Miniprotein binders against q89ai5. Designs and how they scored, part 19

Target 1, 221 residues: q89ai5
Amino acid sequence: MLKTILAFDTSMSVCSISLLHKNRKYNIQKECRNNHTLYLLPMIHEILKKNHVSLNEINIIATSKGPGSFSGVRIALAVAQGISLGLNLPHVISLSTILIMAEQVWNNHKISKVLAIITVNKTSVYWIQYSRNFHGLWIKKSKAIILNLSKALEKILSLKKQWALVGNGWDKFPKNILKKIFITNITFPNSKYIISLISANSIYQKKEVLHKIIPIYLNER
Below, E stands for the ipSAE of ESMFold2; O stands for the ipSAE of OpenDDE; V2 stands for 0.75 times the mean of E and O plus 0.25 times the DockQ between their complexes.

## First folded at step 11 (miniprotein)

Design y3 (at its last look DockQ between E and O 0.90; V2 from the best seeds 0.84)
Fold by OpenDDE base, look of step 11:
Structure y3 (fold): chain B 221 residues (1-221), chain A 85 residues (1-85)
Amino acid sequence: as target 1 above (221 residues)
Amino acid sequence: SDELQRLADRVEELKQKIEQLLQRIAEGEISPEIQDEIRQLAQLIRDLLQELQRLGSPDLTKLLSEVEILKVLIQALQWALRAQS
């Protein structure tokens, strides 16, 4: 039986919703800023209605677990929890926000080295590196760290290979320094790449019990 | 402030009630009683949001966000349960 997958993300400023149904993929997104709670469910309803899919036809719910804003990450998880429980789906798929963005880099640019820099606050950024292997798996190449802007700049300058940059933290750095990295302009996770990851590799099909998902927050608010 | 603490306590209590309810649903309990409890929780959420919004204090931003998350959780749950009925 063909799986119907509902994937969504609100970890950053954008509500992104994707639907896989009968091997067709649909995606809608909206800039929500801090109002994700107002848009997420209506947008899910919209994408289902537009494509004549009933909520009860969903077999898999997938979202990110961050890194992202405190509220953004939790909103997606909360909706995933509510829908999954109501539909008697005991598990959801939760993926790293960075993996979702990295998969977009691969899709758009065929670059296997992804550096994520995400703004934490005015003076600090989240930093992590991934590399795609021959099997299509994204392997962590560095530990996730929070860096001040100075240290982040130093690390950018010390990069020995070309990395594709994702996240919204790039605007904190001088443009001339950013010449050492490939700026993808991928600043948020698009939920369509959740579906891509799930479809491409069984490792990303790992179902998790919602209460066991450990969210990753970039901030406390 | 005492008011902030009071509201924080109410939010925590609400979280606990929701967690308990979600656990019961996860264990397969679907009953009119569960539906009634969901409706009651939804009302408590509305009431608490109204109070938090009325106060309009920057210090309440965190609590407001917490309750909004609970709101969307319950809304999602209600929607899904109706879809199964």
Scores: ipSAE 0.846, ipTM 0.931, lowest interface PAE 0.5, mean pLDDT 91
Fold by ESMFold2, look of step 11:
Structure y3 (fold): chain B 221 residues (1-221), chain A 85 residues (1-85)
Amino acid sequence: as target 1 above (221 residues)
Amino acid sequence: SDELQRLADRVEELKQKIEQLLQRIAEGEISPEIQDEIRQLAQLIRDLLQELQRLGSPDLTKLLSEVEILKVLIQALQWALRAQS
């Protein structure tokens, strides 16, 4: 049996849904702002209906687990929980929003070194660096840490290698001073790269029971 | 503060009902009674959302978000159960 994968993300301002069915990949996305609960399920209905796929044909559910907004990350996980239980699919794939954006960098630019900077609040950003190996696996190259803006700028200026920047936090810094940064304009994850990650390496096919998934939030609970 | 706590208690009670229902479904309980319980929970969610939205206080923003998440969970579950029947 061929895998039929439903993947989605609402961790940031954009709702994105992707479907792999009969070796074909479909994607829709929409700017949701703060209205993820209004759009996520209707968009899943839309992609299935347009492609003549019944919900019960799904055998893999994949979603993001953050980092992202408190409500946005939880909305995606809640929908994954509801669908998985109703379809008797006890395990889901959950992936970091950082890896989803990093895989887009690889897809678009073939750059294997990614720096993610994501806004936490007016004075701080989330920081993490990854590098892609020859097997398509993203390896951490820094701690995941929250930094104030001045400290983050110091780290940017101290970089020894070229890094592709993802996330929405780069607009906090003077662009003319950044010398080791390729700005990608990838500021939110797109769920089609969840499917790309799953195809790139079997480690990304690992499934978890939903209550064991530990979300990563950028704002207070 | 006291109104916030009263509303928070109602949300927690709803969460507990939903969690118990999800556990029963995970253990294989599928019946018309379960579908009736889901319908009743969906109505409780709608009523609570309407009250929270009408009040509109910034202090209630986190509670509103909690209930909206429960809404999409229940909607997703209803859809998936119908697809399996």
Scores: ipSAE 0.802, ipTM 0.913, lowest interface PAE 0.4, mean pLDDT 87
ESMFold2 (binder alone), look of step 11: mean pLDDT 83; pTM 0.790

Design y4 (at its last look DockQ between E and O 0.93; V2 from the best seeds 0.86)
Fold by ESMFold2, look of step 11:
Structure y4 (fold): chain B 221 residues (1-221), chain A 85 residues (1-85)
Amino acid sequence: as target 1 above (221 residues)
Amino acid sequence: SDELQRLADRVEELEQKIEQLLQRIAEGEISPEIQDEIRQLAQLIRDLLQELQRLGSPDLTRLLSEVEILKVLIQALQWALRAQS
């Protein structure tokens, strides 16, 4: 059976849509800021129309589950729910925004050690570390934790190895003390790498019933 | 305030109606009655969005966000159901 995958993310400031159809990959993205609900469905319409794919040809829906903004993560999940139910596709693929950005690091730089630092508010950041194994699986190498800026700086200074940084939280630290950090400028997930993750390891092809997906939020409700 | 609570109650009622409808669709219920219910929910969403946007209070920002999410859910559902016809 030929896979036709619709993937999308709105967890951060950028809306991104990707389509895999007949082994061809398509991607569009747009800076949406707080207008994700305005752009997500029209962008899905656009990528399908431009490539002559009907919505009912979709076999697999894949989206992000966070971490991300409270509204942004829920917008992606809501659209996934609506489309999946209307197409009678009761199970979807959901992936961490951190893994999506990490796979972009691997694609661009062939670096297997990723540190995510993402701004939560003026005084704190979300922190997590992952390493990619030879099977293309990203393994946690730290707790997922929210740290104040002072504590995050302490952890950065205590790093023993070099890490590629994703996320937008790095701009709060002086560059001259970030010697163990390769700053990638990957600050938001691109749904193109949802498809890359699915191709890299079969564990990322697991589908979930929508009500069992546990979202991850960077901010309070 | 009482107005904030009344709006919150309306959003909660809308969420419950939508959740019950989605469950019926997931169980295989598809009918002209379901299509009518979806249209009615879409109208309730539009009415509530207009009211929340008109008021524009910072206190209503979370409710507005909640209703916007319900809007895209219903729009996505309508589109997918039409694609299956």
Scores: ipSAE 0.809, ipTM 0.919, lowest interface PAE 0.4, mean pLDDT 87
Fold by OpenDDE base, look of step 11:
Structure y4 (fold): chain B 221 residues (1-221), chain A 85 residues (1-85)
Amino acid sequence: as target 1 above (221 residues)
Amino acid sequence: SDELQRLADRVEELEQKIEQLLQRIAEGEISPEIQDEIRQLAQLIRDLLQELQRLGSPDLTRLLSEVEILKVLIQALQWALRAQS
């Protein structure tokens, strides 16, 4: 039986919603800034209605678990929890926002090395590196760390080989330094790549009990 | 402030009530009583949001955000439950 997958993300400034139904993929997105709670459910309703899918036809709910804003990550998880429980779906799929963005890099550019730099605050960025292996799995090549801008700059300069840059932290750096990295302009996770990951590899189909999901926050607010 | 603490305590209490309810639903309890409790929680959320918005203090921004998350959780739950009925 063909699975109907609802995937969404609000971990950053964008509400991204995707639907897989009868092997067709649909996606809608909106810049929500800090008002994700106002748009997420209406947008889910919109994508379902537009494609003549009822909410009860959903077999899988998938979202990110961060890294992202405190509120953004929690909103997605809260909606996933509410819908999942209401539909009697015991588990949801939660993926790293970095994996979602990395999958987009692979899709768009066929680059297997992804550096994520995400703004934490005015002076600090989140830093993590992933590499895609020959099986299509994204493997951490560094531990996630928060760096001040100067330290992040040093690390960029010390990078060996070319990395594709994702996240919204790149604008904090001098343009000349960014020549060492490939700027993808992927600044937020697109939920269609949640579906891509789930479809591509069983490892990303890991279902988690919502209360056991450990969210990753970039900030406390 | 005492007011901030009072509101924080109310939010925490609300979170606990919701968590308990969600656990009951996860265990398979679907009843008119559960539906009534959901409606009650939705009302408590509305009341608390109104209070937080009325006060309009920057210090309440976090609490406001937390209650908004609870709101969307309950809304999502209610929507899904209706879809199964």
Scores: ipSAE 0.860, ipTM 0.938, lowest interface PAE 0.4, mean pLDDT 91
ESMFold2 (binder alone), look of step 11: mean pLDDT 82; pTM 0.791

Design y5 (at its last read DockQ between E and O 0.94; V2 from the best seeds 0.86)
Fold by OpenDDE base, fold request of step 23:
Structure y5 (fold): chain B 221 residues (1-221), chain A 85 residues (1-85)
Amino acid sequence: as target 1 above (221 residues)
Amino acid sequence: SDELQRLADRVEELKQKIEQLLQRIAEGEISPEIRDEIRQLVQLIRDLLQELQRLGSPDLTTLLSEVEILKVLIQALEWALEAQS
């Protein structure tokens, strides 16, 4: 049976909604800044209506669990909870925002090594590395850490291989240092790559009980 | 402030009511009573948001954001339940 998947993300400044129905993929997005609660449900309604899909036809709800903004991550999870419970879909798929962005890197550039640098505050960045294996799985190559800008610069300089950079932390570094990394300009997770991950490998189809999802926040607000 | 504490307590009470309702639904309780309770929660959320917005204090920003998240959760739930009816 063909699955109808609704995927969305609000973990950063963008509301991204994607729909897989009858093997066709649809996507809409909007810069929402801090107004995700105003736009998310209307945008879900829009994408369903435009494609003549009823809400009750959805078989899978998928979203991110961060890392992202405190409110943004929670908004997506709240909507996922509401829709899933109302549709009697007790399980939701939740993916790391880094995996979603990494999948976009693979799609656009066919680069298997992804470095995420995301601004946490004025003096610190979130740092994590993933590598895509032969089976299409993204394997963590480093533990997630928060670094000050100086330590982050040192780590960039110590990189022995080419990495594709995702996140918004790149603008904090001198251009001459950034020559060691490939800047992708991927600064937010696009929900269409949630569907890509789910479709590519069964490991990303792991359903979780929503209340057991542990969100990852980059900031307190 | 006393006002902040009062509002924080109301938000916590609302959160508890929602959590209880969600647990009942998760356990398979689907009834007209659930729909009525959702309507009541929608009204409570509306009233609380109006009060928080009226006060307009920067100290209430966190509470406001929490209630907005609860609002979108309940709206999503209500919409989904209606789609199944």
Scores: ipSAE 0.863, ipTM 0.938, lowest interface PAE 0.4, mean pLDDT 91
Fold by ESMFold2, look of step 11:
Structure y5 (fold): chain B 221 residues (1-221), chain A 85 residues (1-85)
Amino acid sequence: as target 1 above (221 residues)
Amino acid sequence: SDELQRLADRVEELKQKIEQLLQRIAEGEISPEIRDEIRQLVQLIRDLLQELQRLGSPDLTTLLSEVEILKVLIQALEWALEAQS
C-alpha cells in the first residue's frame, strides 16, 4: 500500500504544504509573515482539493517543530494535532527546520556540510552545524546555540572547513569575511524536503506521540 | 488589570476543556457527545475572540494569539472527524 503523506511548515515567514500521494509529489507555498493561522488550513484544503485527495486518505502527517517563530511553530503543531487525532493517527513525524533546509542544500547542490545561521533578534543568531553521511543521515557537528553577532563572527573566522549556509542570518555579516562559507538562497524551510528527508533515511520516518514533541522557538514566549 | 485576569482565566479554562477532550479522543472515545462538545468549544472560541477583538487592547495581544491557535486546532480536529464520518 502506498504512503499518502501530508507535510507542512509554518515555522518562519513562508507557509508551505506538500503532499505525497500515489508516488506523486505536490507542493504549494505562500508568504505568510505573521498570518499563519489565516493561511495554513486553507492551503491544506487547496492542495487536497486540487489533487482530488480526501483528508481521510492521509496515512502520515509530518510537520516541522522548529527552530522558528513562537506562534508559527505552535500553529503547525496544533494543526498536526487536530488532524491526526481526528483521523485516528496517534503519532506524527516532526522534524527540525534545520534538517529540512539542509536536505534542500543536498538536493540542490550535493553539499553535505551545512551551517545554519538564523536571526533570533537584532543582536543574536541561532547557530548549528550538520554533516550528511553516506546513508542520508544528518549528524550534528556543533551544539545548537544562540550567539551574539560578535561571537558568531569569531566562530565564522575560526572555521577550518567549507560550509554551505542556510537561514536568514547571513545578511548580518559583510560578505567579504565569509570566505569559508557558500551562501545559499535557502533562508526558510520548504515542506517538500520533509518528504525528501523521509525518503532519504528511515530514521526520519520515526513517529512521535503528539504530547512528547518538544518545539524549538527562536523568539521569546 | 482585573479585565485582563478575567479573560486570562477564561482562556485557561478553554485550554483545559480542550486538553480533556483531546485526551478522551486519543483514548478512542467516539460519540455524538464529542461532536456536541466540539460545537460548544467552537462557540466558546468565537465568543472569546469577539470579546478580545472588540476590546482591542494591546495588553490582550498574547491572549488573542493563544485563542487563535486553539481555534485552528479545533477547526482541524472538526474537519478530520467529519472526513472520517
Scores: ipSAE 0.824, ipTM 0.927, lowest interface PAE 0.4, mean pLDDT 87
ESMFold2 (binder alone), look of step 11: mean pLDDT 80; pTM 0.745
OpenDDE base, look of step 11: ipSAE 0.857; ipTM 0.935
ESMFold2, look of step 21: ipSAE 0.819; ipTM 0.924
ESMFold2 (binder alone), look of step 21: mean pLDDT 80; pTM 0.743
OpenDDE base, look of step 21: ipSAE 0.862; ipTM 0.938
ESMFold2, fold request of step 23: ipSAE 0.813, 0.802, 0.813; ipTM 0.924, 0.919, 0.923
ESMFold2 (binder alone), fold request of step 23: mean pLDDT 81, 80, 81; pTM 0.757, 0.744, 0.751
OpenDDE base, fold request of step 23: ipSAE 0.860, 0.855; ipTM 0.937, 0.934
ESMFold2, last read: ipSAE 0.799, 0.818, 0.816; ipTM 0.919, 0.926, 0.924
ESMFold2 (binder alone), last read: mean pLDDT 81, 81, 81; pTM 0.757, 0.756, 0.757
OpenDDE base, last read: ipSAE 0.862, 0.857, 0.861; ipTM 0.937, 0.936, 0.938

Design y6 (at its last look DockQ between E and O 0.07; V2 from the best seeds 0.00; counts 0 for: pae O 2.6 > 1.5, pTM O .799 < .8, placed apart)
Fold by OpenDDE base, look of step 11:
Structure y6 (fold): chain B 221 residues (1-221), chain A 112 residues (1-112)
Amino acid sequence: as target 1 above (221 residues)
Amino acid sequence: SDELQRLADRVEELKQKIEQLLQRIAEGEISPEIQDEIRQLLQLIRDLLQELQRLGSPDLTTLSSEVEILYVLIAALYWALRAQGNTDPEIEELMRRILELLEELYRLQERS
């Protein structure tokens, strides 16, 4: 039976919704800043209606669990959990925001080394590195850390290999220093790559019990 | 009909209220006050759905899109509350009942 997948993300100021139905993939997105609740649910309705898919036809709900904004990650998870409950789906797929962006890097650029730098505040960034293995799995190459700008700069300068940069934190660094990294301009996760990850490897099909999903917030408010 | 329009307007109002509450919850607001607002809202939704159930198939078909989005909103609200550690049995029961009503309405619409 062909799976119908609803995937969405609001972790980084963009509301991105994707639908896989009858092997066709649809995507809509809108910049929503801090008004995720005003856009996410109406956009879910829109994508379903436009493609003549009922809510009850959905077999899989998938979203990110962060890292992202407090409100954005929280509302996406709440919606995912809520829809899953209503559809009697005991589990949701929750993926790292970084995996979603990394998959886009692979899709667009065929680069297997991804550095994520995401703004936490005016003086700090979130830092994590992933590498795609020969099986198509994204493996953490560093622990997630929050760095001040000076330490982040030092780490960029110490990079021996070319990394593809994702996230919105790159503008905090001098352009001349960023020449050592490939700037992808991927600043937010596109939900279509949630579907890509799920479809590509069974490991990303791991369903989590709704109440056991641990969100990753970059800020408290 | 004027009645259908009134119902549609009520649905829209309820959707907006739910979205506002979801935003507040997403921002970390959990208080006795918000819990009271939620209970009242859920009661209104329950009552509206019961009214829709009584009106029958033609009205359900007309409001189908609105009912569907309401379903998503209510489901989201429920889990948003739970994610904040809300374990109020009354709210849980109301949410359960609302979801059941929505499922019933959806089935009625599919049969029409």
Scores: ipSAE 0.101, ipTM 0.500, lowest interface PAE 2.6, mean pLDDT 84
Fold by ESMFold2, look of step 11:
Structure y6 (fold): chain B 221 residues (1-221), chain A 112 residues (1-112)
Amino acid sequence: as target 1 above (221 residues)
Amino acid sequence: SDELQRLADRVEELKQKIEQLLQRIAEGEISPEIQDEIRQLLQLIRDLLQELQRLGSPDLTTLSSEVEILYVLIAALYWALRAQGNTDPEIEELMRRILELLEELYRLQERS
């Protein structure tokens, strides 16, 4: 029996829905800013209706768990919980937004070293580094930390290797600093790479009980 | 204020009702009465959002976001159950009204 996967991300201002059905992949995305509730369910309905897939055909629900917008991450998890319970699928897959963007880097550029810089507020950014191994598993190469802009600049200047940059925090730094960083223009996650992660390594297929999903927030709540 | 605490208590009671429903569904209990319970939960959500809109205070933003999350959970649950043939026009109209209330609350938050 073929897997039918519904995947979605609302962790940032661009919301994306992806559907894998009968080995065909579909994707839609829209800018939803802080109005994730107004877009998420209609977008899911849209992708299913456009492609003639009934909600009953879904075997796997997958979503991002953060870091990201406090409300956006919680809304995605709430939708996943509601749909999964109504379909009698009591477990979901939830994946880090950083890994979703990192997998896009791998897909587009075959680069295995990713630096994520995500805006937290006007004076600080979220920082984490990952490296992809031969099994398609992303391994942390730094702690996840929040840095003020001056400390982030110091870390960028101290890098000994070239890293592919993801996230929306890159515009806070001058272009000449970015000579040590490959600019990918991947500033937000796209849910189609949730499907890519699930396909790349079975560790990403781990089911989670919804009440144990702990979202990673940018505001350190 | 006392009104803020009263609203917070109502939201907590709503959350507890929703958690009990979700637990029963997770245990395999799906029956015609669940649709009645969903309708009643949506009525409570609508009433809470109407009260939050009436007060219109920026201090209520966190509370309104809690109600919003509870709504989207129940709306997603209803939609999934509807895919199995459980349609209720009253629930559909409640959800449309709730969406209008959320849009108005978003506009109030943008002004503040």
Scores: ipSAE 0.760, ipTM 0.901, lowest interface PAE 0.6, mean pLDDT 84
ESMFold2 (binder alone), look of step 11: mean pLDDT 80; pTM 0.816

## First folded at step 12 (miniprotein)

Design j1 (at its last look DockQ between E and O 0.75; V2 from the best seeds 0.81)
Fold by OpenDDE base, look of step 12:
Structure j1 (fold): chain B 221 residues (1-221), chain A 85 residues (1-85)
Amino acid sequence: as target 1 above (221 residues)
Amino acid sequence: SDELQRLADRVEELKQKIEQLLQRIAEGEISPEIRDEIRQLVQLIRDLLQELQRLGSPDLTLLLSEVEILKVLIQALEWALEAQS
């Protein structure tokens, strides 16, 4: 049975919406800064209307669970909760923002080693590493940690292999890091890669009860 | 401040009402009463947002953000329920 998938992300500064319907993929995105609540529902409406899909035709709601901004992650989850409950879809697919960005690295560059560095504050970054296996699964190669800039720099310099860098934290480091890592310029998750992940492997099709989704915030209240 | 606490308490009450409603819907309740409760919540959210925006205090930024998230949740729910009718 052909699935209609609505995927969206607001975990960072960009509102990204994607739709899979009748094996066709559609995507729209906008820089929203901190105003995701103003744009997310209108953009979902737009992508559905433009492609002649009714909201009630959606079979799967998918979003990220972070890491991301406190408000951004919660907005996406809130909308996912509202739509899913209203459509009698008791489960939502939630994926790490890092997986979504890593999948983009694979699609764009065919690189299987992804390092994510995301700015937490002026002096600290979020750090995590993933590697894609031969089955197309992204495997965590390090625990998620928050590092100060000095420790992060030390870790970059200690990398034995070339990693593709995602996230917005790279600009906090000296330009010489470009010799050690491949800068992808992927700074936010594009929701089209949520659909790619779901479509590629059943492991990413795991449905979760919304109240059991543990969001990952980069910023505290 | 006493005002901040009052507003925080109202936001918490709103959150609890929404959580209870969502639980009922999750359990399969679809009734005219649910629709009425959604309309009431929309009004409560509107009133609270207006008050928070009127005060314009930096100390209220977090509460404002919380209510905006609740707003978009209820809007999404209402839209989806309408699509099923």
Scores: ipSAE 0.870, ipTM 0.942, lowest interface PAE 0.4, mean pLDDT 92
Fold by ESMFold2, look of step 12:
Structure j1 (fold): chain B 221 residues (1-221), chain A 85 residues (1-85)
Amino acid sequence: as target 1 above (221 residues)
Amino acid sequence: SDELQRLADRVEELKQKIEQLLQRIAEGEISPEIRDEIRQLVQLIRDLLQELQRLGSPDLTLLLSEVEILKVLIQALEWALEAQS
């Protein structure tokens, strides 16, 4: 009757695991950098053991689907696929990394307008804007685009203060500009807010079938 | 370069074996044959990781990453199957 949800994210430098069990919510996180495969499964073991929950009690697996680290996103999906198949749970919930961070902004600050800036490389960032409506849904307010740093700075300077800035791309810009215009230090997603999204609106409970193994890219074309 | 291609071929073979196994699990019940196949895949992954780590070349970083992803998928599957038994 009650849902037991295991949620996790490895899309950026921090690995986070969350568990909802018998209406209680648990969370652990750790800086993983490039070592997501070393930490993810042990951390899942840890949160279950500490809370006396068996893996077979899980009803729902939920993860982030990106954007984020190419290998990091794939690691979370791979673990979700493995656990879901082994437990005979043919569906997984996967949610945008951006929405996870946005829900944290709403939770912490009650700000409904979020700008995500995520590092792509030394000279460019990923840009997207969302607004939360009265039903708890995050609606796109911009195209998802990749901008060079000069163009991104130009757009930041044109924004009103009501946009909360999230993501790990903040370090590419002068701090005095960010300090006077935007609020939040949310630079990575926390899986706690995957559970929050699922609870906030049924649209976030959309299930996906993970019927294909993660593709291998040996050389990017 | 020739060693890179040989290792890439081994990784692709591993990926195909895993994909076939996952498909069979998705379509049917778990059997002792599945667990034997998982054990064989775990050993293949271990051997491939040891070879990639021994060579230590920066141009093998992508292959190493791919095998690490396959490793955690199989470990997660193995753990979940044991939890159901």
Scores: ipSAE 0.797, ipTM 0.919, lowest interface PAE 0.4, mean pLDDT 84
ESMFold2 (binder alone), look of step 12: mean pLDDT 80; pTM 0.746

